VH-VL binders against o60147. Designs and how they scored, part 387

Target 1, 175 residues: o60147
Amino acid sequence: MLEKNKYLYIFRHIQTNQVLLSQGNVLKKTALFQLPYPLQKPVAPNGMRPAKLRKDHWVPLLKVEFPNESMFQSVFMQLLNYRKYRSVQPLTSDLLKLPIPVRRRKIMRQEVPNTIADLADILNKEKFPENSVRLQLSDKSDSEYADWPPSVQIDSEEIKLSRGFREKTTVDEAR
Key: E = the ipSAE of ESMFold2; O = the ipSAE of OpenDDE; V2 = 0.75 times the mean of E and O plus 0.25 times the DockQ between their complexes.

## First folded at step 19 (VH-VL)

Design vm2 (framework fv_patecibart; at its last look DockQ between E and O 0.71; V2 from the best seeds 0.77)
Fold by ESMFold2, look of step 19:
Structure vm2 (fold): chain C 175 residues (1-175), chain A 122 residues (1-122), chain B 107 residues (1-107)
Amino acid sequence: as target 1 above (175 residues)
Amino acid sequence: QVTLKESGPTLVKPTQTLTLTCTFSGFSLSKYGVGVAWIRQPPGKALEWLAHIYWDDDKRYYPALKNRLTITKDTSKNQVVLTMTNMDPVDTATYYCARLRYYDSSGWFDYWGQGTLVTVSS
Amino acid sequence: EIVLTQSPDFQSVTPKEKVTITCRASQSIGYYIHWYQQKPDQYPKLLIKYASRSFSGVPSRFSGSGSGTDFTLTINSLEAEDAATYYCQQYDSLPLTFGQGTKVEIK
């Protein structure tokens, strides 16, 4: 099927603040593969990866419109690579001193600011035209987790938060 | 555009207290993921981290100097202040303030002030 | 306290040639190491974060590698503007520490 996506959608989990990247405004179940799967979970039935995709637990974090599909694909792959690089590294020695439940909570709480910082780092290295990348956030103050290049225009209107993964609004539907 | 600038005395006598002010702009010290640190460099020598303060007012000090150092912030003035007591000629150094970017339980210093040379005279 | 030991302390290198600087940690620090360049009479500038991720605006000739205790900063084709002192810094655990520095000069 002919597909020309130029939108990046990022969702967060309402309870854990874990982050999922999507090329569509609806999360597919395969997006859960982005989350680390605990190799051993005998005492934690809900490890770091949920067993299934709960539609009502994932809300919009941000949306990015790129000039074209090629630029979207490049940034999307780099974001996945940044997450993978982070996920395979040992934890800091200071973090390892914390009790396991506290440690896990602190790691999860960093997912939102880490992802936003990764996005900005990638965009600062890319040679995109000035104001060619439109960023819209559910909470505009989250833009302060990073420094943005001139190529990024931060939309003054926040994403309207809705239940579930879909929202049809005049602002969000360009087709 | 992120900038930091150190201000304070350039000459201090032994045993006196040094007070340095870092004035910054282009970022907020009230949001997650930022801190301001003080780092010094004696002439011709390596960098030495002294202290830093995070967005949530959490403060960290170099252990051997902890009893001589106090770091505070005033977010309304975009300022961070370092106080160092009982100065000694070995404390002669260029003092930098720098933005600490907290990321993935660690951090780096991405923006630095120009530095101010503090000389502790005999 | 984690001690970072850089090697060499000094090197003089012909333009266009490769520069290799190592940093060894006194204990395993994962990838929590960052590299800085300090030119004469200037403040330090961030080059590489997290062992291998270049900072914005850093030329592609700079790269970093390593994990655990042994880390390397590489300049694959030295240019005149790269004459500087280079420092590694860890934030695996407090106190934050820097290496002693490596001075690179043009031969």
Scores: ipSAE 0.720, ipTM 0.858, lowest interface PAE 1.1, mean pLDDT 87
Fold by OpenDDE, look of step 19:
Structure vm2 (fold): chain C 175 residues (1-175), chain A 122 residues (1-122), chain B 107 residues (1-107)
Amino acid sequence: as target 1 above (175 residues)
Amino acid sequence: QVTLKESGPTLVKPTQTLTLTCTFSGFSLSKYGVGVAWIRQPPGKALEWLAHIYWDDDKRYYPALKNRLTITKDTSKNQVVLTMTNMDPVDTATYYCARLRYYDSSGWFDYWGQGTLVTVSS
Amino acid sequence: EIVLTQSPDFQSVTPKEKVTITCRASQSIGYYIHWYQQKPDQYPKLLIKYASRSFSGVPSRFSGSGSGTDFTLTINSLEAEDAATYYCQQYDSLPLTFGQGTKVEIK
């Protein structure tokens, strides 16, 4: 009953730059539980997860294709753990010295790069077979946020998803 | 593959200015989360951070040496240059350049050059 | 600046034995500490980042732990090739600082 290919999608919030992990190209409301509690490191000013999932507020960041469920699950869980661990650690002393608006901007800029770096770190440790994992990015330059192991094949073509987690259409491109 | 290499004079006279160039490959200083740092090590002693420069041209210096240090980058050439004025024999050390990865408002040095020994002597 | 104090400064160890190196920070630095290995006449190499995350290519016998002010680098079953000086380094606050180093020799 194991599907041959599994897909990890990572989405970015268009305003807060918060990141959500998804199995498949459609976000589920349960994904919101990935967001930190107010007492943890907040990316959003309110430090709160929204009550409702607004799909139109999230855009795809990257897509990872795994050859099997086991590899997908392993990476998925590790990503969650990395994020959780990071969120419970204190901010650096230097960051705390900055004015709140500046600090907020810096924090907001970190979530996407940190997540990509986490993914690369996990994949480097897993030592999967060469070219067994396919990575597709919405912005190819985002691959530069990390060094990737030989197990990762980066697609030259960018992901073609728009807001609302659908394939881009001619109408979408005209907007 | 990431590589870094230091170049410059290996002998400097006291009071003169040292100019070192770090030439790197396998990455660029144009994307968020990347920097290049200079770190030195006197013979038989510990490592000492001197300065680093980020992708956005933001610069950081060791406070005690700030007035003597200047760090610049040429992204198009994949080079970072360190200038240190008023050299003294106490500044004799192996000078390393290293790639800085910025992560969670912190960072580490994941790749280093082989280092270049700079001797300050009359 | 944040001072990192390593212990011990030197130790001679028999192959296959466990090696423990400690690094104490003058103030709490969370998990913003990294470990480097420097062999004689070589450049430093990254071993552990953020207290416990192994860098790519680092043997599994190397591990890191700790948070706040006290950190530990452990070599489980020392190999001859592990003879080197080990440094901790913090990025909690500028200026960046290193420990004084711990030299590990093979007995």
Scores: ipSAE 0.851, ipTM 0.920, lowest interface PAE 0.6, mean pLDDT 92
ESMFold2 (binder alone), look of step 19: mean pLDDT 94; pTM 0.951

Design vm3 (framework fv_patecibart; at its last look DockQ between E and O 0.58; V2 from the best seeds 0.74)
Fold by OpenDDE, look of step 19:
Structure vm3 (fold): chain C 175 residues (1-175), chain A 122 residues (1-122), chain B 107 residues (1-107)
Amino acid sequence: as target 1 above (175 residues)
Amino acid sequence: QVTLKESGPTLVKPTQTLTLTCTFSGFSLSKYGVGVAWIRQPPGKALEWLAHIYWDDDKRYYPALKNRLTITKDTSKNQVVLTMTNMDPVDTATYYCARLRYYDSSGYFDYWGQGTLVTVSS
Amino acid sequence: EIVLTQSPDFQSVTPKEKVTITCRASQSIGYYIHWYQQKPDQYPKLLIKYASRSFSGVPSRFSGSGSGTDFTLTINSLEAEDAATYYCQQYDDLPLTFGQGTKVEIK
């Protein structure tokens, strides 16, 4: 369990592109509280958090290994704060000029990049030791969403988790 | 490390067309959330946004100058080109290219070139 | 277009004093404002993004605050190297616009 305490996992909803943060590779039901209320910026058309966590609807986006739990907790809380702050701000006037379907598509597309950018921003400010933070992405190209500080080492190997928050097995690869 | 550098003529005659090239490194215009903008500054005056281009080739222009401006990108060469027609002495300014970081349907300029002074004179 | 009005246009300040620069938008722009520093004969450098987020490498004496129409850039203790012109810039709507600038000189 000690190993789980220093790992940040970020998951993406396969339909809405909503993002959930997790300590460890298994999402808890309480993670749903991270989703905005209907009065806030909606990523999904329904703008509502689901009543139940459907693990099969979420896929891993990235994994971050921190040197210790304290550093994890600090970054985790800051990420939540960044997201919360963003969610309560009005949409830009520029965005509001767009037709609703177009606007909706743009909003859905930006949640993942915004979250990755937030992570990089936080890590740039924290000034952790060089190569002390290990970042593994499900898609390596997602690293381009932000500039990373020297404290971050990006793994060349992509994360090997499947839907349901389990390690990929030979059976999974055959599907 | 992110770098940008402007290149082109430093002297242009009135009515001629200005072509400036921004060559950059340390990033690409192939992924979501990145753009390149041109911003100018007349001597002793404030900054003025001219145009920018996004990773998806979407372009934005300053409305008053839209008919005179063209912005293009070559992602493979890491270059962005600005063309401005019918130059006038009033267009004399230091021209900067800068990286636009797109975030939350907005954006900021996090890295700039050193700028190039363009003088329009007969 | 959205007009950004900075105040003051100019101020001469003694080192170690607190400097406050304000930027007022002609309409509400949320937190979609950024601050830049431009030293003489140099290119502008990003200081603060989205009203209150410090850019990487920016000294802690710089801070930003505000929302809606009124924003503030603060230098808690002015250093000699902080002599520059400061600009606010909005990305709430197109066209993108800058404030007219505030020149800070060392007394």
Scores: ipSAE 0.848, ipTM 0.918, lowest interface PAE 0.6, mean pLDDT 92
Fold by ESMFold2, look of step 20:
Structure vm3 (fold): chain C 175 residues (1-175), chain A 122 residues (1-122), chain B 107 residues (1-107)
Amino acid sequence: as target 1 above (175 residues)
Amino acid sequence: QVTLKESGPTLVKPTQTLTLTCTFSGFSLSKYGVGVAWIRQPPGKALEWLAHIYWDDDKRYYPALKNRLTITKDTSKNQVVLTMTNMDPVDTATYYCARLRYYDSSGYFDYWGQGTLVTVSS
Amino acid sequence: EIVLTQSPDFQSVTPKEKVTITCRASQSIGYYIHWYQQKPDQYPKLLIKYASRSFSGVPSRFSGSGSGTDFTLTINSLEAEDAATYYCQQYDDLPLTFGQGTKVEIK
């Protein structure tokens, strides 16, 4: 069989919850250029670009299997566009009223759910065949950040941490 | 499928307390990124947000009505309750509950109940 | 409190023609604006979120644009079923506020 399946890999930073998109299961240093500088003051760390790629700080968040390159390219570019568009917006006036430590915590907790919501929004608007897109998560409960279209088959098996990353304790939901 | 439905009295006398229940299905209010809001619409007039409650029990109220409003949730029953005290004829409106979706520190209402008309008159 | 002012209050439009509805905010609100359609005797339905993102199932004839203080909802080719009142809503700051509405009728 010709191997025509294409994979989208999404990584999360273990401390900041920043997100990187990749065509491969190993991050390249050039992936850091996906992270823009902060456009809003005193906003950090969301949107900040680390000086160096520390591969041990980035763990798998999810993987998407597409049946062909066209579907992959469409979704990949839309995800980048969604993130860029979000990154150039000012912070809400409501958020700016919060003390900096509280504001920072709220910003850090959003990038993972925002990215998952973006993916679902794109897939809900695409007219892909039913069950044509396979979604696999490192934490299955992360599927709850969004509503998924019939085109998405959510894998019952979680991603194993076997891609050269060390396991770290994270705070995904702490309410 | 996400659904929301309002229930409660349709006629209330001035000064009485209105209690409305929103019963929803197809989502959990204990999960990050969701809330339930109450929004009213007087006949022939614009929409007015009253209050909402988030997954983490954070509550927000329209400031001018804050002392009259209480919003609570029961996540085990998939219910959100709004209590509004000292009802007045000016409060006659259709009351909606709606799912609030949180994204990028903001939110929008993606699913609405059918609404319930509450009339306040002697 | 952020005031959203819509223009026009009312339009009567021939089918297949373009409808433009504007929403102006009393202060800059980034892209934190959303649009709803309310048909007579119905509950509101989400059309556009974050200025320009169509909600799932919304026909492609609906689009949104703008940022900062000036926003536009466009119906490229009006259909009979599009007769409704349209509202913009902001969540840049509390209280959450809606515009006064724009009623669109079929001529």
Scores: ipSAE 0.765, ipTM 0.876, lowest interface PAE 0.8, mean pLDDT 87
ESMFold2, look of step 19: ipSAE 0.756; ipTM 0.865
ESMFold2 (binder alone), look of step 19: mean pLDDT 94; pTM 0.957
ESMFold2 (binder alone), look of step 20: mean pLDDT 94; pTM 0.958
OpenDDE, look of step 20: ipSAE 0.823; ipTM 0.908

Design vm4 (framework fv_patecibart; at its last look DockQ between E and O 0.64; V2 from the best seeds 0.71)
Fold by OpenDDE, look of step 19:
Structure vm4 (fold): chain C 175 residues (1-175), chain A 122 residues (1-122), chain B 107 residues (1-107)
Amino acid sequence: as target 1 above (175 residues)
Amino acid sequence: QVTLKESGPTLVKPTQTLTLTCTFSGFSLSKYGVGVAWIRQPPGKALEWLAHIYWDDDKRYYPALKNRLTITKDTSKNQVVLTMTNMDPVDTATYYCARLRYYDSSGYFDYWGQGTLVTVSS
Amino acid sequence: EIVLTQSPDFQSVTPKEKVTITCRASQSIGYYIHWYQQKPDQYPKLLIKYASRSFSGVPSRFSGSGSGTDFTLTINSLEAEDAATYYCQQWDSLPLTFGQGTKVEIK
């Protein structure tokens, strides 16, 4: 059912580009608590946390394999902290000068790149052993959002998960 | 490994146009969140931002120099070019190009070239 | 434009001592400030980004703090190799601006 605890999955919302962190390849409803409150930086127009987790609205962004639970937990918590900190900071003055629709689009566009950048920053600071962390992306080009330390090995093969957090099948590919 | 290198004339006469080229490696200007900036530093003085260009060809200029500055990129060649018209001795400075990382509607310069000293003199 | 004022302009410090450099913005800029180190006859190098995040490869003795208008760069135990000019830089609003620099020399 769930993958080993040493696997970090990051999911992206197909409409809002919001990001959720998951231990394993199945999102839990408690993951929704990661989303910002309305008073924080909103990605969605309402800046609200959905009442229910719609798994079909989330797609896998990347998968990170850690050698042990301790490393996973450390990175996981730091990612949450980075996101939280960012969400409570004011927007830049220049961004605030833009019309609301434009501002919203810019914010939505940044959520995934910012999260990937955070991950890379954390891994750069942790100084894990070389090639001890395996990174697999749904889109390999997303690795370009950041510079990665030697501890990270990027898989050449893309992640094969579809909506609903299942392995891609022939039927899925035909859709 | 990310590297940047400035090239162009090191001596320019007053009223002439300066053209500097930044050649970089280890990254591309085709992906979201990357840019290249030009920053100069007069001898013994502080750093001054001049201009930068983003991956999507969006450009920003220092307002006081906007009419004199043009920044362009050639993604296929991994080059960014800065043109500055009507050079004056006051423009004598070390000119740096640097990689720009876009983050949270802001940015920073994480890697720099070694810089090239441009002297404006008759 | 946003003006960044650093203090002090210059300080001579004995090795192993703590060094504190401050940067004050003319208006609130959140955490959108970065610190650069420039050694003599060298190009600037990114040291701290977004007030408190160390850049890759930066020794742990360097740290940044602050928000709003007042920011601080700290060197917990100065090493001889830390002799340099340090600049703060804001990216809250265009045009981008730097502080005037703080020169740190080894006594």
Scores: ipSAE 0.877, ipTM 0.938, lowest interface PAE 0.6, mean pLDDT 93
Fold by ESMFold2, look of step 19:
Structure vm4 (fold): chain C 175 residues (1-175), chain A 122 residues (1-122), chain B 107 residues (1-107)
Amino acid sequence: as target 1 above (175 residues)
Amino acid sequence: QVTLKESGPTLVKPTQTLTLTCTFSGFSLSKYGVGVAWIRQPPGKALEWLAHIYWDDDKRYYPALKNRLTITKDTSKNQVVLTMTNMDPVDTATYYCARLRYYDSSGYFDYWGQGTLVTVSS
Amino acid sequence: EIVLTQSPDFQSVTPKEKVTITCRASQSIGYYIHWYQQKPDQYPKLLIKYASRSFSGVPSRFSGSGSGTDFTLTINSLEAEDAATYYCQQWDSLPLTFGQGTKVEIK
């Protein structure tokens, strides 16, 4: 059987800027369990995970197209592992001096740049062929959070979808 | 390609004010997590961070030197300026500007200018 | 102010051998340490960020490890071009500080 391209979909929360990763173009309720849980006091994780998934609060951040399932799964699992690793690290001494609400907001505000930098770090370590991984952003300036390897082709057009990742397919675009 | 370049006088007399300009290209100092810093290195000695300015114009200074330092930016010209008052021969050093990348609640300097040697001598 | 103490101050090493440089922090800094290489008469270049994450384009012979107060930079097989001074830098808390440096020379 022919291999099909596989997509990684990344969403951003419109208010908190938290990030969720998805295998599909629609978020599942269980995606909320991805949100990081720091183990250290005094940062409490309770304010960092919404009680329920509000699909209208999550907008496209970026989409990544991989040539096959194996490459997708490798990168997806590494991204999840980077987030787990970060969540168990001690906070900086300067953060710990801040009131908990201020500290929490600063940590959440970093999720977009951190996720993009993590993705680039993973792709820089992988030995993927040149231009084999296609990246499309909702805001192309977000590519400035990281240095990208030759394997990454950044799409010149931004994602225009305001909700979800709706894709169009034509005969000319089929692979 | 990201580049930074220092400019300013290479010789100043004691008590004078030093003004250094960092001109950069290949990035914008308006995106979250980006800053420009000044770091100096006396001949044969270790690196010493002096100051940096963030994308949102917030500023940080090395505490022992804060009364002598002023850092400003002009985003329309892609420039960051450091002013250091009351120069002394002990301030003789190579002065670098560098891009600060703030990530995961910490920061590092990923791109540096070539540096400019400033000699303080009568 | 967090003091970073590097060891050794100087190391002369036969090509192809392993180089180990240590950096000790005066207090726990988690993994918030970064490493730089400065070749003679050049500006510093970033090698390792966050204790163990290599910067893009850095040869795989460079690696970093450690957490808390004790950190190491390792050059697995020294090349002639690696003769340089190496610095660690922390930002667990301001002010940003560097170690005093470790000079590595080829025998």
Scores: ipSAE 0.587, ipTM 0.820, lowest interface PAE 1.7, mean pLDDT 86
ESMFold2 (binder alone), look of step 19: mean pLDDT 93; pTM 0.949

Design vz1 (framework fv_patecibart; at its last look DockQ between E and O 0.60; V2 from the best seeds 0.00; counts 0 for: pae E 6.8 > 2)
Fold by OpenDDE, look of step 19:
Structure vz1 (fold): chain C 175 residues (1-175), chain A 122 residues (1-122), chain B 107 residues (1-107)
Amino acid sequence: as target 1 above (175 residues)
Amino acid sequence: QVTLKESGPTLVKPTQTLTLTCTFSGFSLSKSGVGVAWIRQPPGKALEWLAHIYWDDDKRYYPALKNRLTITKDTSKNQVVLTMTNMDPVDTATYYCARLRYSDSSGYFDYWGQGTLVTVSS
Amino acid sequence: EIVLTQSPDFQSVTPKEKVTITCRASQSIGSSIHWYQQKPDQYPKLLIKYASRSFSGVPSRFSGSGSGTDFTLTINSLEAEDAATYYCQQYDSLPLTFGQGTKVEIK
C-alpha cells in the first residue's frame, strides 16, 4: 500500500458539539452522512442532521497525522464504527430519568469527549510504533479526555485552522 | 501518567471521624468527564463504593452511609477529601481512591491508588 | 440497588485453559458494566469497560461480552500471572455496585 502521510481532521459544530471526521483540512458535503437521520436513535440529539453543510459552523477539534494511508483508513473506519455502536446502545437508567431537553444537552456535551476517547482507544488497540502518530488539538486540555499510547505524540502547539477551512483569515477570527 | 495516593490515619477509635485525602497527578478535576471516587474493601471481602465527586463539584454518596460521608475537592491542590463520622470496627477496610471517567451518564474507574488500610479499634 | 451476582465464586484452573466468569445483573443495565482484576495484596485494575472494550495495556487474552443482564469475562489461555480475584461493576444507576468477586487460582 502507498506510503504517504495522511491527515485526519475532526471538526466540532460550534452550537451542537456534533463531530465530523474529515480526510483533510476542508470539510466535504459528504461528511454530513456521518450524522444520524433525524428519526434515528443517535449519539447526538434527534433531528440534528443539517440539510446542507455550513462550513462556518464547524471548527477544528483536532488533527492527526498518520505515516501512511493504511493506518489512516484503519483508524478512520474504526472511529465510524465506534460512533455507530454507541448510537445503538441503550441509554442508562440515570439518563432516562432526565427530562428530554436536559438529556439532549447532556448527550451533546459528550460527543467531543467520547470521540477523543474513541480515538485513544482505537490507537491503544492498534499498537502502532512509538511516536508514529502525531496529534494536535485546538485545545490542549482536551487531551485529558483520554489516555494516549506511546504511539501518539501530542504537539505542544494548538491547531490554528479557520472554521471548516485550511487557513484562518481576519474575517474568520472576527466571527 | 495518572497516579493517585491515599493518606490519613491508619488507626481510628470507635465513634471518631475518619479523614482521608486523595492526592492525584496526571489529570485535573477542572475538566468535564472526570471525577474521583472512594471505594473500600474489608479484609477478605468485596469492593464497596462509598462516594464520588465530579469535576463540577456534584457529589454522590452511598445511601446507607450518606449521613456519615462528606466528599470535597480542592482542584488547585489536586486533592479529594473524604470524611466519615462515627467509625465502627465494621468500617475496618482498605480504602481506595480512584479516578472516575464519566460519560453518557455512566462511568468506570480506570486508575486506582494503592489503598490505605484503616483499622477501627479501641 | 442493582445486585451483581458472579459465577463461580472460585475456580482452580490449569494454565493455558479457557476461563469464563459470568456476571448477572438484577435488572437490565445495557452495557454499563466493567471488569476489574485484583491480584493478592494489590489494588484493583481495570480490564474491560462497557462490557466489551479492553482497557489500555490489557492483554488480548482478556475479553468481555454481553448486554442487558448477563455478562461474561473470558480469559483465553490462562497465564500464571492471571491468578487474581475478578469483579464486575455497574454504572447504570446509583448506588454503584460490585459483584461479590470470582477468585481464580492456578493449578
Scores: ipSAE 0.024, ipTM 0.682, lowest interface PAE 5.3, mean pLDDT 88
Fold by ESMFold2, look of step 19:
Structure vz1 (fold): chain C 175 residues (1-175), chain A 122 residues (1-122), chain B 107 residues (1-107)
Amino acid sequence: as target 1 above (175 residues)
Amino acid sequence: QVTLKESGPTLVKPTQTLTLTCTFSGFSLSKSGVGVAWIRQPPGKALEWLAHIYWDDDKRYYPALKNRLTITKDTSKNQVVLTMTNMDPVDTATYYCARLRYSDSSGYFDYWGQGTLVTVSS
Amino acid sequence: EIVLTQSPDFQSVTPKEKVTITCRASQSIGSSIHWYQQKPDQYPKLLIKYASRSFSGVPSRFSGSGSGTDFTLTINSLEAEDAATYYCQQYDSLPLTFGQGTKVEIK
């Protein structure tokens, strides 16, 4: 019996601002394959793939609940495609004229806003029912990176930090 | 929702200084990846970018006009101000403010104000 | 200093027919081209970003393509409300520049 996932989880790296997409509430080591491998792109804008997954370096950025698994899979795949498209574009002449440290810092600061903007662009093109997609952010002000369609309901409460999205178990009062 | 609105004089004499204010809502210049730009369009002519300012106060000006242009922001009031000195009849145009989105390593203007026609005549 | 040259300057097109507008850059700009629609007495509206990515709310009949120096905006089946002037814009190099515009009229 395969489980039907309808949740998208997005993590960011606390130091590099790299972003990982996940269909599970804990980040698996295989998610690192979303990042460029060192020998494939020596000068990656947002840094290269880390050698190992340090779960204490990845914090929740946002969580999305979709109406069903089909919608989740469509949006998840589109997000990966948006990132892939962006990764193969040459840097603009304006960016190339910047000193390397300034250019890298400017690019590093864009991965979180770009990912959030990509998500909103996808959701604006989809014809989801009003309030059918629930979005929860770790920093509610990050919603300002994008313009959200009526289908998205933004949770007023921010995600509670727990080194992931897993809720701690509670001790049964009946014991 | 994102909105921008231009305000300022509609008639200016040659040599005077034009001051235009863009008041916006639905976004803030406190976040990265966003700026506000001024673009003008002379009657019957193409669009012409003048200047823009980003959240970190990075400012860029059209080179031929840089000595005449000043762009500033007040993030607490959600306003961006353009001043243009030594106005001339050739500067008669509709002046727009627009949100500049610098995402995906390129910049585009996703939301525009309604524009304000500024006529420069004696 | 990048010059964007659009072609044609105008075209008159029968409803439901295909419209093709080209934009040529004076030097390579990758995919840093964007397309705008401006109806008479209105402000410009973003249609296509990064050569081929449609903006939110833009009808699917609008599409863009190209890279480097040659770019195309296509309206697959022209509607009456599409009568407008279309502009391309680049952000590869400052100063930011727009094409001269292409006016599309309903025949």
Scores: ipSAE 0.081, ipTM 0.671, lowest interface PAE 6.8, mean pLDDT 83
ESMFold2 (binder alone), look of step 19: mean pLDDT 94; pTM 0.956

